VHH binders against UPF0159 protein Ta1429. Designs and how they scored, part 2

Target 1, 206 residues: UPF0159 protein Ta1429, of Thermoplasma acidophilum (q9hib2r271to476)
Amino acid sequence: EKVRLIKYSNEREEMQKVLALLMYPFAEDASGIISRIKAMELSEASAILERIRDLRKNRRMKVGRPFEAVNYVFEVTTNYGAFRDLQRHRFLSIVRKPLTVSYGFDVPPIIAKMPDLSEEYAEAMKDAERVYRIIKERYGAWIAQYAVPFAYRYPVVFTTNLAEATYFIELRSTPQAHFDLRDIAIRMYNEIKSVHPSLAGIIKFV
Below, E stands for the ipSAE of ESMFold2; O stands for the ipSAE of ESMFold2 at other seeds; V2 stands for 0.75 times the mean of E and O plus 0.25 times the DockQ between their complexes.

## First folded at step 1 (VHH)

Design a6 (framework vhh_3k1k_2)
Fold by ESMFold2-Fast, scan of step 1:
Structure a6 (fold): chain B 206 residues (1-206), chain A 121 residues (1-121)
Amino acid sequence: as target 1 above (206 residues)
Amino acid sequence: QVQLVESGGALVQPGGSLRLSCAASGFTFSSYEMRWYRQAPGKEREWVAGISDSGGYTSYEDSVKGRFTISRDDARNTVYLQMNSLKPEDTAVYYCAKEGYEYVWGSYDYWGQGTQVTVSS
């Protein structure tokens, strides 16, 4: 898949953690907060998160620091050009494999609309693929990666917190964003929503 | 802790078919490219086929293209190689390999123990 959610925690426990951090500045000690949060019904916690969502009037109003405590590990498979744009975001850790030809390549939309150029583009990619295989067999993947055109896809694993994910998704899901990053942003949103439907509500401008 | 266990190798007559299986454990199978290699006695190890982590992309060495099909079953952590129209030159030990990842120069591909395929009349 293009986007895979590899690791996440239980939503109720993550919500309790976020709410405890939100209440901390207004309490004398942490033990009182913990007791109140543990007694809170899931529906009550979800209502509080919905109120917080409603207070954000635009995407420039950042999600608060407590949401940095919720972490996700994603694997994204995309071309190197799109990955360079992804690197602009402050994900907590990014781990990649050497560039490779095994995951296919993306044809730029303008070229894809022109059958003759699309065929020539595919032929050029197949030529690069043959060169890559020769170099990889003789010298290994780390040297062969330098023969891989930017059009080829490769997987990257990264960790993000909910605040950074909100920033990325809201920025990159807009019509002005590069198509590949918009697709990634929307898929990441759907993955978070599938496991954390209440917490995903903080991601407002998708 | 990465383990790859190949099976399915046998003696077959020319024109026959075999399906090789590779059972994987110790890593997130669905996140890695899987490959098949083979090695005949006295020859270098040769790449045969590859399949992306999604299963959407496959690749083959020219001599097996049209005869061999690689596939994967992520629910069973297994990669397969369906071999049709077998020829004597396909005789080799077949190895399953997992795409490697290292922070330092040099890629680490984990290899299984192999399964022997013999094509002979």
Scores: ipSAE 0.000, ipTM 0.094, lowest interface PAE 20.1, mean pLDDT 79

Design a7 (framework vhh_3k1k_2; at its last look DockQ between E and O 0.01; V2 from the best seeds 0.00; counts 0 for: pae O 20.1 > 2, unsure alone 62.8 < 65, grease 31 > 24.2, SAP .675 > .668, placed apart)
Fold by ESMFold2, look of step 2:
Structure a7 (fold): chain B 206 residues (1-206), chain A 122 residues (1-122)
Amino acid sequence: as target 1 above (206 residues)
Amino acid sequence: QVQLVESGGALVQPGGSLRLSCAASGLTFSDYAMRWYRQAPGKEREWVAGIYSGGSYTSYEDSVKGRFTISRDDARNTVYLQMNSLKPEDTAVYYCVREDLYGDYEGAFDVWGQGTQVTVSS
């Protein structure tokens, strides 16, 4: 699966953490805020999040530090070229494996539109796979990774939080974003929405 | 150097329609995603709409969805914003933007047009 959300927590509990952090600076004491938040129904918490969403007028307006309290772990299987672009995104922590041919390869959209070039591209990738497997048998997988073209996919695991995820998703889901990163951003949004439908509302500019 | 020039801003009555144009020079649009922003008096600039290279994906700010349509004509190197059912809240200077999303996040490499004034008055 290209984007998989593999770790998250209960949404009500995550919303309670965010609301406590949002409200505490303006409260007389913590016990009153905690009591009010524990008594709050999901619909009441969602209404507060909608107000915060409404205050954001553009994607450059960050969601704020309280949303850093909601954490996610994603596994993304993508080509090495897109992975290098992900690495330059300063709000994500990334852990990777050695490159391999086992997950197939991507054809860039411009090549995919040219049937004769697409065939030649695929044959070059298959040639690289043959070389990779020869080197792996002889010298091991670590050395063999140097025969893997950038178009091949491999899984990476990264940790993030809702504030960083919102920034990344809103930045990379725009029409200007490179297709690979835009696809990853939209899939991350859908994964978050599936498990945290109320919190996903803060991701406004998708 | 890419230069963007917006046009089509006018005074219109509520419920009216207006079509903004954004023409580029120096390079073509066709390789770039383009966006419209607006800035009302005393407010920060806000995103309005965006369109992907090739025109296959469009996106809109919630308050304009269903009323505004972004489109592009790559042969004429022009991006359009069709604005229908205009409201007084739509009064703003409208900017066409080519954003460089891989550079400085503060927008140091963005290319902005000069803006065109849209006024919706009762």
Scores: ipSAE 0.000, ipTM 0.107, lowest interface PAE 18.6, mean pLDDT 80
Fold by ESMFold2 at other seeds, look of step 2:
Structure a7 (fold): chain B 206 residues (1-206), chain A 122 residues (1-122)
Amino acid sequence: as target 1 above (206 residues)
Amino acid sequence: QVQLVESGGALVQPGGSLRLSCAASGLTFSDYAMRWYRQAPGKEREWVAGIYSGGSYTSYEDSVKGRFTISRDDARNTVYLQMNSLKPEDTAVYYCVREDLYGDYEGAFDVWGQGTQVTVSS
């Protein structure tokens, strides 16, 4: 769909890694911490994460480097404007596909509220699709992408970690964020919560 | 091993209707545009209709516009072509294709079905 979580690891194992890194400064040695964490009840692990959540009083307080150990791969399909804004964030890597008409286009909310203009906008997008298809048949998709308006959705795959994802989600889920990025941020949060319900608790300011 | 299988091709009289289906085994459609092409005897293949991922928009070659309707059911990995008001000129083998999104190697990574024969005769 618009936001898809492609790759993640088992939550219990991820929680164990984070907790080991969080607790190491207070331990006599790493072996003792690993043993305690392997034996830990899920409720105790979740309580530690909740305590860390409680210590964060605002989004300017970062979640800490141990959460960089939890990695995710996302595929996000969005318009070109939102893609450029995604590039401003510190993702580990980002991979793109060629521009195409295959993912459909977005209609800006201002245009969507005006029925006659919305119809004219959609007709212009369909005209661009016709040109794209003609060029693709004659010269291939690489050249044809020059005919794709920026309103068309642009698929991107990127890697991130829970610390960076928390920063992005909390920054862009605010009412002041552009609607496209806010929607992406909220969907990323829900995807993480679906597979990592305990770790998602660290994302406080959604 | 991925396969697309078209079905529903038949012999029909002019003015008649047919519905073609294209079902997948071992692949998914949900992130891909799907297209129908046709090839008449002695002619090159031509694009007929297309549908975006998620079904948001459809497009048609001018000669079939208003007569043919493309649709998709991503939950069943199936795309359809409803063909109304058929003419002898519509006689062709009809192929569905899941198009390669970046066009490298001129469609070398497109997935094509084997085709289904549509014959319109008086």
Scores: ipSAE 0.000, ipTM 0.139, lowest interface PAE 20.1, mean pLDDT 80
Fold by ESMFold2-Fast, scan of step 1:
Structure a7 (fold): chain B 206 residues (1-206), chain A 122 residues (1-122)
Amino acid sequence: as target 1 above (206 residues)
Amino acid sequence: QVQLVESGGALVQPGGSLRLSCAASGLTFSDYAMRWYRQAPGKEREWVAGIYSGGSYTSYEDSVKGRFTISRDDARNTVYLQMNSLKPEDTAVYYCVREDLYGDYEGAFDVWGQGTQVTVSS
């Protein structure tokens, strides 16, 4: 898949963690907060998060630091150019495979809407794939990766937190963003929403 | 021992649908373009559809555009051709091909299947 959420924690536990951190600066007894949060019902926690979401009037208003405590591990399959743009955000790359031709390549949108150029672009990729296969057969995948054009996709595993994911998704889901990053941002949002529907509400401007 | 095996060919009525499958034995698809060709009795072999590595680009002969869809499942080493709105003119033996073009030896390293018969007739 293009974007897969491969590790996340139980939503109730993550919500309790965020709420404890939100309450901490205003309490004189940290253990009392922990006891209260541990006993809190999911519906009550969800209602508090909805009120916090409503306080954000626009995407310029950042989510608070407590939301950095909610962590996600994603696998994203994208071309090298898009991956370099992802690295400009506060994402930590954990592991990647050697560059490869097995996951296909992206045709830039301007070329994709010009049939003759699109076909010529695809033919150039076929030539690169042929070179890749010869090198891989003789010298292995780690050496062959240097023959892979930047247009080719490869899977990368990275980690992020809910605050940074919110910033990335709201910034890159706008119509003005590069198409590849917009697609990734929307898919990441949908993955988070599928496992953490209450916490995903903080990602307001999608 | 390496080979491509097509399946799914059958006799169908005009307007019907068929899904052809191409499975690999002893070889891999992941890094290769895959194509479907067909050959009717007494006619030259004709290219039908193509799909590049990872499904990144598909192409079709004009006569089948909008009716046929090519797809691949590299984890299962299988390529598919979904054929809709079949016409008598689609009657042919359909071949799966793993394409391996190299310089001046175009087609020399391609691997061809044995073919599967599709007959569209009332």
Scores: ipSAE 0.000, ipTM 0.336, lowest interface PAE 13.9, mean pLDDT 80
ESMFold2 (binder alone), look of step 2: mean pLDDT 79; pTM 0.798

Design a8 (framework vhh_3k1k_2)
Fold by ESMFold2-Fast, scan of step 1:
Structure a8 (fold): chain B 206 residues (1-206), chain A 124 residues (1-124)
Amino acid sequence: as target 1 above (206 residues)
Amino acid sequence: QVQLVESGGALVQPGGSLRLSCAASGFTFSNYWMRWYRQAPGKEREWVAGISSDSSYTSYEDSVKGRFTISRDDARNTVYLQMNSLKPEDTAVYYCARSPEDYGLDEYYYMDVWGQGTQVTVSS
């Protein structure tokens, strides 16, 4: 799978955590916050999140710091160029494998539309795979990775939070955004929405 | 016709501030993401900061967060990089770049228009 959400927490508990952090500046002490959190029904928590969504009038209004407390671990399988850009969006790469030819490669859409160039492109990839196989057999995967063209996909595990994910996902509505990042953003949104439908509501401009 | 021209590079003392400008011409500036990159002597060119076409999103390389601010003025077709609390390790040639309009080249991500660069030196 291109984007897989591999770790997340219970939605009710995450919502209670966000609400506690939202209430903290306005509370006289922590005991009042704890009482409100314990008494809060999921429907009440969802209503507050809907109000926060409604208050955001445009993408320039960032979600508040409390949403940084909701954490996700994703595995993304993408080409090297897209991966470099993900690292620039405050996603922490916590583990990766050596670059490899095992997950296929991406053909740029403009090249895919031109049969002769598409064929030459595929042939170049096949040639790189032959070199990779020889080096890997003799010297191992970490040395062989230097023979892998940037077109090849590889899996990377990284962590992010709901605030950063919201900023990144909302970028997909910008026409000039990188195509590979748009695909990743849409898939990331769908993964978050699948496990945290109420919290995903804060991601408004998708 | 389509071009980016940087200016504002200078010699500054550590802890100083500097504002870089990038003037765009030959295209509809307000439709494009704009980015700043830098290249220090003996090192690879690295991304520094980016700003979306509507200014709703900005992003920064970790070493410059809190010190640098990217902004744009669409009426003047200019993108800016405000650099504060400058350090000797910020010494580099700074480049302005435009994101490609054609998404067909996304596999090997590149900026399709680059400026010539402007030299920033942070030294006593």
Scores: ipSAE 0.000, ipTM 0.108, lowest interface PAE 18.8, mean pLDDT 78

Design a9 (framework vhh_3k1k_2)
Fold by ESMFold2-Fast, scan of step 1:
Structure a9 (fold): chain B 206 residues (1-206), chain A 123 residues (1-123)
Amino acid sequence: as target 1 above (206 residues)
Amino acid sequence: QVQLVESGGALVQPGGSLRLSCAASGFTFSSYAMRWYRQAPGKEREWVAGISGSGGKTSYEDSVKGRFTISRDDARNTVYLQMNSLKPEDTAVYYCAKYSPTRYLGSGYFDYWGQGTQVTVSS
């Protein structure tokens, strides 16, 4: 599994939370908002989200701050370079394991199309695995991780919110985007949509 | 369909020699790197030797350097492993593998097929 959604909240409760925050600036009574939201039909809530979706004309128009209140925990198994890019999108790493050679490695697409370069790349990876094994036996996995090339994949647990996930998915799901991040973005979208189909509707430009 | 058929495994005495062959079909043989792997009972599979698709570059696991030689005959779609000075610890099932690039994150792995060929080094 390249992308796994490992923690999320009930969609109805998350929708109620987002709608309450969206309504808050226009009301003086927090208890009144809560009562109204709890009584709201799912169809009415979805219609409000659709209206917000329709008001966004392009990817540069961010979703509102209320959507930052919807949180997701993902496990992403990817190479170190892609991991660094995820961190730049304000994905907070909650926990990581030492870098390892156990999950395979990624070859850049242009190199993968050239059999001789692909072979040379694979040979370099095998040499690194050999060095990794020697260091691991002598000094343990935490020291051996420094011998692992950035091409190797490892699982990292990230937390993010719906607003940031929307920004990342819309930016990185384009055909012209970085190939490995595009695949991650599309998988994240599908995971969110599978558990939160109404809230996923806010992710417009995918 | 890609197929790799290993042959040449036998029972040999320590210090003996053996040549393994791998007949390939279903792909443009000369375009792909080839490798030999081995697996002894109760142990994980390990890489033994590799040869590039073109340019004649070869690589070996340290424990077999100087004793094993990988080569290929592109006209016959065959890769070979010449094993000299065989030791009991060389006892394993030997598999050949083709480099297989994928579009999934641009990653590639070596695919191996069939039952392999058994090499036993004992008295």
Scores: ipSAE 0.000, ipTM 0.164, lowest interface PAE 16.3, mean pLDDT 79

Design b1 (framework vhh_8pnl_2)
Fold by ESMFold2-Fast, scan of step 1:
Structure b1 (fold): chain B 206 residues (1-206), chain A 120 residues (1-120)
Amino acid sequence: as target 1 above (206 residues)
Amino acid sequence: QGQLVESGGGLVQPGGSLRLSCADAGFTVSSNYMAWYRQAPGKERELVARIYSGGSTNYADFVKGRFTISRDNAKSTLYLQMNSLKPEDTAMYYCARDFEDSSGWYFDYWGQGTRVTVSA
C-alpha cells in the first residue's frame, strides 16, 4: 500500500489531551483541568475543535502547539525523488531500508504517455535490476542499493504529529504541488480522517 | 475529484473469462492515461495493461493476447476483458488513472481493488 497508518491512539483520549493543553495557559488551578476534561462530553469537545477550525482563515495560520501532542506513525512507499522532498518536512524518526528493486518503480507521467519511451524506460529499469541482483548476491543489500535508480520505490516509516500533518497536507494538496507529494498528502489525510474524524476537522484547507 | 470503484471480480475456473469495470464520478476528458494493475498474494503490484488518450494500448507480456483494455469516455468507465484465465492470474486488480488539472499537474488515483480468483 502507498500510504499506511501504522500507529495512532484512541481519538477520545487524544482529544482530551489536546483540550487539556489548550486550557492549561488559562487555568490557575491545574487540578481543575483534569476534572473538566473527565466531565467533558464528546459533542462538547468536537464543538471546541470546530471553533478552532473556524478561526483559521488560511494555511499560513498554523494550528496551535497542543496539536503537536497527537502522534501518527506512517509507512509511505514512494520513489527516492519524492522521498527527498518528504525529508524536507519536519517529520520525526525517519526509518528506511536500503534502496531496493522489490517495490517496483514509477514512470514519470510524460514518459508514461509515450509508449516507445515508456518501453525503453522499463527496459533500462530491468537492466538496473540485473546489476542490482549481481551486486546484492556478492556484496549484500547495503552495497547493492547504489545500483538502484531514483525511480524505484521503497518503504519509509516516519512519525508525525497532527500540527505538522496539517501543515504538510494543506501545503501539498494544492494543485501547484508536485503530483507525487499531492497524492501522498491526500492519502495521509484520508488515513487520519478514517481513524480520527473529529480531529481531522482541524485540517481545513484540503 | 471522485473515487475509482472497481467491480467484476470473482471466482472462475481456469480457461474462464471475466470483465472488470472501473467507474469514477470524477473522471474527466483530460485524463491522459488509464491502467490496470494487479497484486498477487505476497507479490508487488504490477502493471497489467494501460490505455493512452489517443487510444493506443500497452500490455504486460504475461497477458498479451488474453486481456483487452478499453474505455467508454461517455460513461466514464474503464474495462479489462480477461480471457483464458490461468491460476497465476489470481490477484487483486486495481484501476488507476491520471488526470491533468487546470495547472497542468498529473495525479494518480487508485481504487480499492476487485479480487479475481482462478481455481479448479
Scores: ipSAE 0.000, ipTM 0.079, lowest interface PAE 21.2, mean pLDDT 76

Design b10 (framework vhh_8pnl_2)
Fold by ESMFold2-Fast, scan of step 1:
Structure b10 (fold): chain B 206 residues (1-206), chain A 121 residues (1-121)
Amino acid sequence: as target 1 above (206 residues)
Amino acid sequence: QGQLVESGGGLVQPGGSLRLSCADAGSIFSINAMAWYRQAPGKERELVARITSGGSTNYADFVKGRFTISRDNAKSTLYLQMNSLKPEDTAMYYCAAQRYGSGSLTPYDYWGQGTRVTVSA
């Protein structure tokens, strides 16, 4: 599995947007709120976000709707089985390609521990690639995808927001989670943290 | 897809040899692992030998050094060369193939009807 953050906005601007939405229900004038927030120092904005983080006592307490306004576009390359489970979260898939053999495959851990089955697995994958190429030449990639085993990886691009990302990361980063999804969740967290270190603070239970 | 048909069984004396064949008229053979199983009266079916599409082999301990599994993908035929046969080898022998794309490498989805091997003095 590989996770890449391909689109995000400036952190200060996203923080200002979240703070405006948090304050809006308690104010008489939206333009006045925006002016106050633009004058706010980054340290003050970060302190407010940290206070919100502290109010969440467990992962079942969701972050508020204002955090849905912070958007991310990710590319995730993983096997079909892991992707099926990933799709249960509220992510909008923008684009996917036909299943393909170009991105390698994953060997299940139980099979990897058995030398004869591990070799058999690799041979089966090599045979699948040969069949895939024959079908692709004759009938095209969309028909050939039916020859691709579930073990093969493929890239998909999807959008999410900070509230949904927080829910997914906190749910799937636990040791009890499926190992493929745990790896994806941790990588998503690290990608968000690398570009939005202050906003990533809202992701508390990781 | 295909139908597996075993042949080559028969009666042989201890120490003798037999060669079993399994023919497949369909498309299963070229991309699937193949195996020979056996079942003696009153016993469970057990794996004798296995071969991948690329030719890698695996044998049960009780036949190592005596039996040889091989395949001819062009002819869609699987073979089991049985040497130094013992009375304990008496059983129905079955050809089996895994279905490509079924999701697991362990279940064998295609089975033949079997061929009988009797080893008696």
Scores: ipSAE 0.000, ipTM 0.096, lowest interface PAE 18.8, mean pLDDT 77

Design b11 (framework vhh_8pnl_2)
Fold by ESMFold2-Fast, scan of step 1:
Structure b11 (fold): chain B 206 residues (1-206), chain A 122 residues (1-122)
Amino acid sequence: as target 1 above (206 residues)
Amino acid sequence: QGQLVESGGGLVQPGGSLRLSCADAGFTFSYYDMAWYRQAPGKERELVARISSGGSTNYADFVKGRFTISRDNAKSTLYLQMNSLKPEDTAMYYCARVEDYDFLESYGMDVWGQGTRVTVSA
């Protein structure tokens, strides 16, 4: 499984939190906001989110800071190149492990189209895996990781928020995005939508 | 990834000023820490100034107070304003993308530009 949503909060509570932060500049005191939010029906909350969605005309128009308060923990199993790019999007790694050969590898699309090169590529990966096992047995996993080609996948646990996830998904779901990142972006969108269908509505440009 | 293209170098007299620019053709400029390095003939490349993705700056002692690093994320451009130039500042100046989010330094690779030459002489 390439992308797994590990931790998320109840959608109604997250929506109430976002709405309270959106309303904060206009309230005379915090108790007034809390009372209004508690009294708000789900349909009213959803209508406000839909209006925010409608006001965004393109990907350059960021969602507001209140959406940074909605947090997600993802496990992503991907090759090191894609992992490096994911880190550039301000995803915080909670836990990291040494690189490993245990989760398979990705074949670049141009090589995958050529049966002879694809076979040679797979052979080279198997040779690297043999070297990795020898080094790991003699020197341990932290040294063996230096023998792992960038093509090999491994799981990484990341924390992100809804605003950063929106930016990542909208940027990386385009055809111009690296194919690995596009796949990850679409899977992250589907995971968020499955648990937070109303909040996922702000991710407009997928 | 993206191509980094430096410009703004030239010949200037001691005490003069130059502004270097570095244009990044890629989409990811705003996510990276960026830096200016320089290399004088027969010397190692050395860090001149760094700016984080969040805008925090750091300078080498030998340029502190004379040089200012800045960025324009909307234009994907990095700048180095150089004032009170000295003959010792003569070097090839390189723009670099710094990968601060990489957990394994040995697997990360900084993206270097082609460089722009600065000569300070009478």
Scores: ipSAE 0.000, ipTM 0.089, lowest interface PAE 18.7, mean pLDDT 78

